# VH-VL binders against Argininosuccinate lyase 2 (argH2), part 27

Target 1, 199 residues: Argininosuccinate lyase 2 (argH2), of Mesorhizobium japonicum (q981v0r135to333)
Amino acid sequence: ATELQRHSIPIPETWLATSIRDVENILAHGTLPVVVKPVSGSGSSGVRLCDSAAAAIAGFNSAKSVLQDQVDLPSPDILIQQYVEGKEYSAEIIAYDGKLHCLGILAKHKGPPPCFVEVGHDFPAPLLEPSLQELASFASGAVSALGLEFGPAHVEFVITESGPVIIEVNPRLAGGMIPVMLSHALGTSILDMVIRLYA
Key: E = the ipSAE of ESMFold2; O = the ipSAE of OpenDDE; V2 = 0.75 times the mean of E and O plus 0.25 times the DockQ between their complexes.

## First folded at step 16 (VH-VL; framework fv_benmelstobart)

Design k6 (from j5 with heavy chain G33A; at its last look DockQ between E and O 0.75; V2 from the best seeds 0.00; counts 0 for: pae E 2.5 > 2)
Fold by ESMFold2, look of step 16:
Structure k6 (fold): chain C 199 residues (1-199), chain A 118 residues (1-118), chain B 107 residues (1-107)
Amino acid sequence: as target 1 above (199 residues)
Amino acid sequence: QITLKESGPTLVKPTQTLTLTCTVSGFTLGSYAMHWIRQPPGKALEWLGVIWSGGSTYYNAAFMSRLTITKDNSKNQVVLTMNNMDPVDTATYYCARKQWLVGYFDYWGQGTLVTVSS
Amino acid sequence: DIQMTQSPSSLSASVGDRVTITCKASQDIRNYVAWYQQKPGKAPKLLIYDASRLETGVPDRFSGSGYGTDFTFTISSLQPEDIATYFCQQYYNLPYTFGQGTKLEIK
């Protein structure tokens, strides 16, 4: 997170909580509203928008239950993150030979608050081409700032009234149907591209 | 709060290289694209190019062989370089910023007139 | 490149008159048009965006309309301070392009 800030790329404040005491300590600094979510998971499972301490404690217990149902996970930590309102997008990026290539920009659809159940994605995002180029450059800049030299990266971010905010940067292919949607739209297999990078 | 200011030479000779610097304040260069636009005296504005927030560039094809845009986020500076200046390149040069996901410009520098003559 | 053709090139009108300026795009650009006012020696000032939306702080005598290729900018009642050059801009695609302008003078 600090590396992105050093390159002047905005991120939301994020904390790790392992107990209800951690939740109470984090919120004692007046950091509401927050999003409470499991450290690991798929879609929006266990994700909750919280505008009070009571809601955050309930969200922590809910997110902890999601992690405990995943027997293969190590420590069941919960993320508490400053809420950032805006349109959410993702970018699929391939780093190779010192170059970053954005394969596409997707618009993310979520259900209503407080749970934000992931509903679907649009590819390409319904934006004009200059706006797609603008988003691609932002996402690529974040990947570059983290020093990824080789392989796929999945970037999630929000465009707010005051500018863009990075939510996650993962050095992997996106989950769900995103690789299938991109492969279909681009006329080539994204999985084959990744395999060739490692061959 | 937000300010943009162009600086550099106001008189250059034909064939010389023009270098202009746009110094910004009140926002983070790493979070916004910066555009260069010029206006020949009495004529329409011409969009020259952009450097996106992540550092990639896009240039107007009419100028791309002569044009380079760079930036230094730590110095809050964006630099325009145009090679092989000609008297027809006499114009007021502006740097400009826009909000995300729109294409109209709400922040402009004061502009700097660059005259190209022998 | 998308060409923006603006007419008239100059216009003379009296205080209180309704003034109309048009721009035509060389292709369908939906409503991605902005209108600017530029006074001598100054940077352009945004008046209208998305073809018809008024920028904050701009007097309501200014308005715009259009969709597709034909766009209109109107001053409902001309004031002395409206002496300027006015021009349109498309932002549908790169390169962004501008009309050549209409110089407005008051009789």
Scores: ipSAE 0.471, ipTM 0.799, lowest interface PAE 2.5, mean pLDDT 82
Fold by OpenDDE, look of step 16:
Structure k6 (fold): chain C 199 residues (1-199), chain A 118 residues (1-118), chain B 107 residues (1-107)
Amino acid sequence: as target 1 above (199 residues)
Amino acid sequence: QITLKESGPTLVKPTQTLTLTCTVSGFTLGSYAMHWIRQPPGKALEWLGVIWSGGSTYYNAAFMSRLTITKDNSKNQVVLTMNNMDPVDTATYYCARKQWLVGYFDYWGQGTLVTVSS
Amino acid sequence: DIQMTQSPSSLSASVGDRVTITCKASQDIRNYVAWYQQKPGKAPKLLIYDASRLETGVPDRFSGSGYGTDFTFTISSLQPEDIATYFCQQYYNLPYTFGQGTKLEIK
């Protein structure tokens, strides 16, 4: 979001569309390819890489359909982002007492375009320890920049040749088996940890 | 042009605290990890610590008890604070930048010689 | 901590000579080694990274090799301007550590 840019945190150019006309307008000034995805959701559902206007419109409709299955909104916001090439990672952050703690960095395994279906995760990500720390700080910084001072956050980013780029920040735990994986690795229940924060 | 410049006292008394400031230009401080490295006269380089882009730090265990690194992105400054200085801490102190996800340093300050003496 | 044992501590050679400096890591650090040149009163200058990759702008008479624990820095044809102290560095893990340095002089 704009707030991340204000803090000099790299993000892809991002737009919101509520209509096909919006999509067309965005692409009139943007550069293909773009990623179209629901503004909210889990995993890769509704996410599509689009290398043409027609594909973007199709992606928009698909994402809209996905959201309408979840919420009863006639014109939900659809996120359009500049595509960022690289391997995708994620960080699980816990914020409390004015401090941000990164529980770890995960490497995401995705299927081929255009839908990039998630097929698995590695934890910890197979990177050097210094790099893990660097990414942990980066992800934490993003969470901080957004003013998320309490609770869990799931940060998604892509590592490019010039460094990591934030593609998504969720003020919640990661979905699926990620919390289970972390809990096992850390020897403590991440869910319980979060619950205790709100107790 | 990327520049790093160390500034601060060049003379410190034993047991006093050293405060050095690294002022950077030519890049956005908030987007890079900054490191402090020192070198006693005629001796090898010694890595002291790092402040990552997000603000977290990691210190060499040898200095952890008395070393603090902070930064102000708005001022493009990184600050090193080292307590209880001793003559053995006499050295040229460098701030250095590295690229993302690498551990070598391509940009260095000129260094500032800090002498610890009564 | 990972120790980098550099040798020799000093050497003198003639212009045009081939110069070789070695660095041995206390453990396998793959290719995560850099080499620096430091002239008197100046900050270290990066010459080689990832054990064998030449930094942009560095003359090709400088080279590096090695993988695992044994690393070599080479100047194929020593020039007068190469008078300096050279350091290896590992960045496989924190804390980053440097070799003891090699002071190179011209005969």
Scores: ipSAE 0.886, ipTM 0.953, lowest interface PAE 0.4, mean pLDDT 95
ESMFold2 (binder alone), look of step 16: mean pLDDT 91; pTM 0.911

## First folded at step 17 (VH-VL; framework fv_benmelstobart)

Design m1 (from j5 with light chain D28G; at its last look DockQ between E and O 0.66; V2 from the best seeds 0.72)
Fold by OpenDDE, look of step 17:
Structure m1 (fold): chain C 199 residues (1-199), chain A 118 residues (1-118), chain B 107 residues (1-107)
Amino acid sequence: as target 1 above (199 residues)
Amino acid sequence: QITLKESGPTLVKPTQTLTLTCTVSGFTLGSYGMHWIRQPPGKALEWLGVIWSGGSTYYNAAFMSRLTITKDNSKNQVVLTMNNMDPVDTATYYCARKQWLVGYFDYWGQGTLVTVSS
Amino acid sequence: DIQMTQSPSSLSASVGDRVTITCKASQGIRNYVAWYQQKPGKAPKLLIYDASRLETGVPDRFSGSGYGTDFTFTISSLQPEDIATYFCQQYYNLPYTFGQGTKLEIK
């Protein structure tokens, strides 16, 4: 997050919490609503929009529970971000040979708040081609800023009225059926492509 | 206040390379795509290419073999390089900015007339 | 590439007249059209975007309409300061392309 800011890449204000006290302290200085997320995970699991302190604490506990089921940590870090309003998109990027290649932009379909369960994706995102290029460059720039020079990256961002905002960068392929969908659309196996990078 | 200003040689010989610099102020260059557009005297505007916020470029196919656009965000400068200039390339060259996810230009440089002549 | 065919190439009108300029796209481009005013020795100035939206600060005597392939730019009451060349632009796809321009003079 800090590295992205150093490169003037828009991100929501982000905090880490390991206790309810941390959550309370963060909210004392932050602005509601916020999104509470596990520091690691796939999809929308443990993600919650919180418009009150009580909700944020509940979200924290939920995210903690999710992480404890996945990792053996008594006090895992929980991510708290300012909520960014807008349509959510993602980009799949492959970095190799000193170059970043955006495979495409996806539009994310989410269920209603507060959990925003992912219900589907569109590929390519239903945007004009110039806009897709613009977003591809933006996402690639974020990956580059983080020094991810090799391997796949999954970038999540929200399009606001003032432009896109990075909400998450994962140094891996998107989960679920997204790689399958991309492979079908692009006429090539994305998984094989990634495997070959490490071969 | 947002400003764009083109600078560089105003006279280029045929076959030589044109290098123009667009210096911007009033905004963060790294946050926007920058475009180059030219206009021959008394003729229509012609879009040359773009360098997006992340550094990727897209060039008009008509110029792809001769055109390179680069930028230095720390200097707030965008550079256009066009090889093998010909008298037909005589034009006023503009750099322009647009808002996110739109394709129209609301901020332009004043333009610089480049004459290609022996 | 998408061609923008603009007409007329030139026109002369009197102060107070209604002026109409048209632009035809070689394919459907929805409402992704902008109109610019360019005065001699100056950069183009955005007047209309999204075919019919007036840019902030632009007089309301300027307007635009159209969807698909046929677009119209209108000055409801021509003023002396409106002497300029006007251009349409499509931004439906790259490369962005412009009309050939309409030189507007006052009688």
Scores: ipSAE 0.876, ipTM 0.948, lowest interface PAE 0.4, mean pLDDT 95
Fold by ESMFold2, look of step 17:
Structure m1 (fold): chain C 199 residues (1-199), chain A 118 residues (1-118), chain B 107 residues (1-107)
Amino acid sequence: as target 1 above (199 residues)
Amino acid sequence: QITLKESGPTLVKPTQTLTLTCTVSGFTLGSYGMHWIRQPPGKALEWLGVIWSGGSTYYNAAFMSRLTITKDNSKNQVVLTMNNMDPVDTATYYCARKQWLVGYFDYWGQGTLVTVSS
Amino acid sequence: DIQMTQSPSSLSASVGDRVTITCKASQGIRNYVAWYQQKPGKAPKLLIYDASRLETGVPDRFSGSGYGTDFTFTISSLQPEDIATYFCQQYYNLPYTFGQGTKLEIK
């Protein structure tokens, strides 16, 4: 997002496409490879790495099929995003009364390209404590830059050869087993903690 | 092309406060933390502390009562403040950066010698 | 804090000699050790990381080994330009700590 860029936080270049013509125009000016994914949908369904124009058009059609049950929308958008390669991590952050609390850092495991089906997570990430501090500070900085003052945030980011890049910041709990893993590791229910926050 | 440069006074009197500025280029402080390390003449390097990319800090306990590290991402500057200087604090002060997920330093400033004497 | 004890404190050797410097950690730190070269008036230069891996552009006469608590840095054939102080650093945990250094001179 633009707000992250104002705070000098790297993000991959991202475009919206509503037709195959949009895809072709973006690829004429963009850098391959790209990730093609639906704007909405559950999990990472319809997400595809594309290293050619033909692959990107196929990925557009695949992502559009994920949106097929959303015919109520005026024009379902497909995201085309610069692919970034590196070690992927996520952070669960709770914002309350101007304070940010990083509950933990997880290393993400993905299936093989081009679809990158999520396979699992490691908690805590298999890293030394100084590296966990480093990652937690980066994730918290991104949440702070977006002005989130209340509630959970799920941050996804990649550590590349050229430094960190934010993939997503969502003001919600992470999906999958992440809340369960954190609850067991921390000795308290993450879901119950969030419910109390909203009570 | 990454550069780090320390600037500030080279001579301070005992009890005075030292303020050093590290100015960086070739990367952003929103993406990388900055470390301060000093070396007394003829002695081992001493790690003083870090300000991480998101603004949190961690200080070496030996110095934490006198040490503050701050930054301004928009100015590409990290500032070391050390109170109550003493002649034993005479050292070359370095700012340093590292790659992500490692703990060794491959980017150093040239260092600035700070002498503390009456 | 993790203490890094380095020996010897100084060393004098001839060109072509094999030089060995050791560091001992006060606790197990796996392979999270780096070695630096520092010439007078200059910032340290990274030579070895992860106990045994050479940094880019470092001649292969430099090497390192070790795991746990005992670490070794070696120059297989000393060259005139290797006059410097060498020291280890642990990065297993904060605060990062450094060995006292070995001042290497050529006879």
Scores: ipSAE 0.600, ipTM 0.857, lowest interface PAE 1.4, mean pLDDT 82
ESMFold2 (binder alone), look of step 17: mean pLDDT 91; pTM 0.917

Design m2 (from j5 with light chain Y96W; at its last look DockQ between E and O 0.72; V2 from the best seeds 0.74)
Fold by OpenDDE, look of step 17:
Structure m2 (fold): chain C 199 residues (1-199), chain A 118 residues (1-118), chain B 107 residues (1-107)
Amino acid sequence: as target 1 above (199 residues)
Amino acid sequence: QITLKESGPTLVKPTQTLTLTCTVSGFTLGSYGMHWIRQPPGKALEWLGVIWSGGSTYYNAAFMSRLTITKDNSKNQVVLTMNNMDPVDTATYYCARKQWLVGYFDYWGQGTLVTVSS
Amino acid sequence: DIQMTQSPSSLSASVGDRVTITCKASQDIRNYVAWYQQKPGKAPKLLIYDASRLETGVPDRFSGSGYGTDFTFTISSLQPEDIATYFCQQYYNLPWTFGQGTKLEIK
């Protein structure tokens, strides 16, 4: 997060919480609503929009529970972010040979708040080609800013009225059927591409 | 206040390389795509290319072989390099900015007339 | 590339006249059209975007219309300060392209 800010890449204000007290302290200085989510996760698991302190605490506990089911940490980090309003998109990036390659932009379809369950994706995102290029460059810039110079990256961002905002960067391929969908659309196995990078 | 200003040589010999610099102020260069557009005297505007916020570029195919756009965010500068200049390339060259995800230009430099002549 | 055929190339009108400029795209570009005013020695100034939306600060005597391939730019009542060359632009796809321009003079 701090690295992205150093590169003037828009991100929501982001905090880490390991206790309810942390959540309370964060909210004392933050602005509702916030998004509470596991520091590491797949999809929308444990992600909640919270418009009150009580909701944020509940969200924290939920996210903690999700992580504890996945990792053996007594006090895992929970991510709290300022909520960014807009439609959510993602980009699949592959970095190799000193270059960043955006495989494409996806439009994310989410269920209603507060959990925003992912219900589907469009690929390519139904945007004009120039916009897709613009977003591809933006997402690639974020990956580069984080020093991810090798391997795949899954970038999540929200398009606001003032432009895109990075909400998450994962140094891995997107989960679920997204790699399959991309592979089909591009006529090439994305998984094989990644495997070859490490071979 | 947002400002863009083109600078560089106003006279170039045929076959030589043109280098223009666009210096911006009033906004963070790294947060926007920057475009170059030229206009021959008394003729239409011609879009040359763009360097997007992340550093990727896209060039008009008509100029791709001769055109390079780079930027230095720390200096608030965008640089256009065009090789093998010809008298037909005589034009006023503009740098321009646009808002996100739109294709029209609301901020322009004043333009700089570049004459290609022996 | 998408061609923008603008007409007329020049026109002369009197103060107070209604002025109309047209631009035809070589393909369907929906409403992704902008119109610019350019005065001698100056950069183009955005007047209309999205075919019909008036840029902030632009007088309401300027307007635009159209969707698909045929677009129209109108000055409802020509003023002396409107002497300029006007250009249409499409931004449906790269490369972005401009019309040939219309040089507007006052009689």
Scores: ipSAE 0.889, ipTM 0.951, lowest interface PAE 0.4, mean pLDDT 95
Fold by ESMFold2, look of step 17:
Structure m2 (fold): chain C 199 residues (1-199), chain A 118 residues (1-118), chain B 107 residues (1-107)
Amino acid sequence: as target 1 above (199 residues)
Amino acid sequence: QITLKESGPTLVKPTQTLTLTCTVSGFTLGSYGMHWIRQPPGKALEWLGVIWSGGSTYYNAAFMSRLTITKDNSKNQVVLTMNNMDPVDTATYYCARKQWLVGYFDYWGQGTLVTVSS
Amino acid sequence: DIQMTQSPSSLSASVGDRVTITCKASQDIRNYVAWYQQKPGKAPKLLIYDASRLETGVPDRFSGSGYGTDFTFTISSLQPEDIATYFCQQYYNLPWTFGQGTKLEIK
């Protein structure tokens, strides 16, 4: 997050919470609504939009439960992010030898608030080609700023009325059926391309 | 307040290289791409190219062999370089910004007239 | 490249007249058309986007219409301050291209 800010790449205000007291302190300064989510996890597991301190505390406990089911942690790390309204997109990027290749831009579909269960993706996003270039450049810039020089990256971001913001950058292939959808749409295996990159 | 300002030479001799700088304020170049557009006297506007927010570029094919757009996010500057200038390149040069996911421009610099003559 | 052919190239009209300017695209561009006003020595000012939507702060005497290849820009009642060059722009695909412009004069 800090490295993205050093490169002037917009991210939502984000805090790390390890206890209910942390949640209360963060919210005492009027940052609602917020999204409460586990520091790690799949898709939208444990993610909750919270418009009150009570909802944020419930969201913290729910996200904590998701983390405890996955790993044995000395204390669970929970992210609290400023809610950012807008259209969500993802980008699949492969980095090699200082070069970034955007394989595609997907429009994300989510279930209703407050939990935002991921329900599907459209590939390609229903946008004109110049807009796809614009989005791809933003996503690639974020990957470059983080210094991801080799391998796949999955980037999630939102286009708001005030411009773009990065939600997540993961140095892996996307989960779920996204690699299958891209392989079908592009006529070539995304996993095979990644394997050949490592050969 | 969003502002864009072009600066650079107003007179260039044929075959020389033109370098123009667009200095911006009120937004970051990590969030918005910058476009260069020129207007020959009495003629239509010509879109030259863009440097997107992540640093990738796209140039109008008519100019791509001699056109380079670069930027420095920390200086809030975008630079247009055009080689091998010719009298037909005499024009007012603008930098411009747009909202995301649209193609029309609502923020323009004041423009700078560049005359190419010996 | 998508060509935008604008007509007329010049137009003279009286205050209060209805003025109509047209642009024709070389291919179907749906409604991805903007219209600009440019006064001498000034940068263009956006008036209309998406063929028919009025930009904030633009007087309602300005309007636009069209879809596909044929687009129309109208000033319902010409005012003295409307002396300018008007032109269209397509933003369906790169490179973005502009009409040649219509120089509007008051007689």
Scores: ipSAE 0.594, ipTM 0.857, lowest interface PAE 1.6, mean pLDDT 82
ESMFold2 (binder alone), look of step 17: mean pLDDT 91; pTM 0.908

Design m3 (from j5 with heavy chain V102I; at its last look DockQ between E and O 0.76; V2 from the best seeds 0.70)
Fold by OpenDDE, look of step 17:
Structure m3 (fold): chain C 199 residues (1-199), chain A 118 residues (1-118), chain B 107 residues (1-107)
Amino acid sequence: as target 1 above (199 residues)
Amino acid sequence: QITLKESGPTLVKPTQTLTLTCTVSGFTLGSYGMHWIRQPPGKALEWLGVIWSGGSTYYNAAFMSRLTITKDNSKNQVVLTMNNMDPVDTATYYCARKQWLIGYFDYWGQGTLVTVSS
Amino acid sequence: DIQMTQSPSSLSASVGDRVTITCKASQDIRNYVAWYQQKPGKAPKLLIYDASRLETGVPDRFSGSGYGTDFTFTISSLQPEDIATYFCQQYYNLPYTFGQGTKLEIK
């Protein structure tokens, strides 16, 4: 997050919490609503929109529980972000040979708040070609800013009225059926492509 | 206040390279796609290319072999380089800002007339 | 590339007249059309976007319409300050392309 800000890439205000006290302190200076989510995870697991302090604490506990089921950490970091309103998209990027290659832009379909369960994706995102290029460049810029110069990256962002905002960058392929969908659409195995990078 | 200003040589000899700089203020360069557009005297506007916020570029195919666009966000500058200039390339050159996810230009530089002549 | 065929290339009208300029796209470009006003020695100024949306600060005597391939730009009541060349632009796809322009003069 800090690195993205240093490069003037739009991101929501982001905090880390390891305790309820942290959550309370964060909210004392922040504005509702916020999104509470595990620092690491797949999909929408543990992600919750919180429009009150009570909700944020509940969200924190939920996210903590999710992480504890995955890792043996007594006090895992929980991410708290300012909520960004807009439609969510993602980009799959592969970095190699000093270049960033955006495989495409996806439109994310989410269920209703507060949990925003992912219900599907469109690929390619139903946007004009110039817009897809613009978003591809934007997402690639974020990956580059983080120094991810090798391997796949999954970038999540929200398109707001003032432009896209990065909400997450994962140094891995998207989960679920997204790689399968991309592979089908592009006529090549994305997984094999990534495997070859490390071979 | 948003401003764009083109600067560079106003006279170029045939076969030489044109280098123009667009200096912007009033907004964060890294947050916008910047475009170059030219207009021969008394003629229509011609879109040359774009450098997106992330640094990627797209050029009009008619100029791809001769055109390079770069930028330095820290300097708020976008640079156009066009090789092998010809008298037919005589035109007013504009840099323009484009809003996100739209393709029209809300802010333009004043333009700089570049004459290609021996 | 998408061609924007603009007509007429020039026209002369009187103050108060209704002026209409047309652009025809070589393919369906939905409503992704902008109109610009360019005065001598100046950069183009955005007047209309999305075929019919008026840019902020632009007088309401300016308007645009159309969808698909045929687009029109209208000045409901021509004013002396409207002397300029007008251009349409498509932004449906790259490369962006402009009409040939219409030079508007006042009689």
Scores: ipSAE 0.831, ipTM 0.934, lowest interface PAE 0.5, mean pLDDT 94
Fold by ESMFold2, look of step 17:
Structure m3 (fold): chain C 199 residues (1-199), chain A 118 residues (1-118), chain B 107 residues (1-107)
Amino acid sequence: as target 1 above (199 residues)
Amino acid sequence: QITLKESGPTLVKPTQTLTLTCTVSGFTLGSYGMHWIRQPPGKALEWLGVIWSGGSTYYNAAFMSRLTITKDNSKNQVVLTMNNMDPVDTATYYCARKQWLIGYFDYWGQGTLVTVSS
Amino acid sequence: DIQMTQSPSSLSASVGDRVTITCKASQDIRNYVAWYQQKPGKAPKLLIYDASRLETGVPDRFSGSGYGTDFTFTISSLQPEDIATYFCQQYYNLPYTFGQGTKLEIK
């Protein structure tokens, strides 16, 4: 998040919380609404939009439960993040030989607030080709700013009325059915491409 | 407040290279792409190309052999370079920006007239 | 490339008249058309987008319609300040392309 700010790439205001007291301190000085989510997780597991302190405390406890259930190892940190309104997209990027290749732009479908359960993806996003170029360039710029030179990256971002905002950049293949959807649509195994990069 | 301003020479001789700079304020070039559009006197606008926020470019095929668009995000500048200028390239040159995911332009520079003559 | 053919190239009308300008696209571009007004020595000003939607602050005497290949721009009651050149633009695909323009004069 910090490295993206150094490159002037928009990110939402974000805090770490390890206790309910941290949540209360953040909200005493922060602006609602906020999104409360685990530091790690798949889809929208443990993610909650909160428009009050009580909702944020409930969201903290729910997100903490998600982290504890995933592995035996502790992962106590919970993110409190400024809510960003807009349409959500993801980009699947492969970094290779100093170049970034965007394999596709997907539109995300989420369940209703406050939990935003991820319900599906459209590939390609239902956008005109110039808009796909615009999004691909933004996502690639974020990956480049983080210094990823080799391997896959999954980028999540939101297009707001005030412009694009990066939500997350993960140096991995996307979860779920996204690699399968891309492989089918492109006629080439995405996993094979990644394996060959590491060969 | 969003502003765009073109600067550079107003007179260029045939075969010379034109370099124009668009200086922007009120937004970042890491978040928005910049487009170059020109208008020959009394004629239609011609879209020249774009440099997207991440640095990738797309050029109109009619100009791509002569055209380079670059930028420096830290200076808030986008640079148009057009080689081998000809009198038919006489035009007002604009830089322009648009909102995301749309293709029409609501932010234009004032334009700079470039005359190509001996 | 998508060609935008605009007609007429010039038009003279009286204050209060209804004025209609057309653009034809060389292929189906759905509603991805904008209309601009350009006063002498100035950059174009956006009036209409998505073929028929009025930009904020634009008087409602301006309107647009069309889908596919045939598009129209209308001024319902011409005013003296409407003297300008008007252009259509497609934004279905790159390169973006513009109509040849219609120079509007008042008799």
Scores: ipSAE 0.541, ipTM 0.824, lowest interface PAE 1.8, mean pLDDT 81
ESMFold2 (binder alone), look of step 17: mean pLDDT 91; pTM 0.913

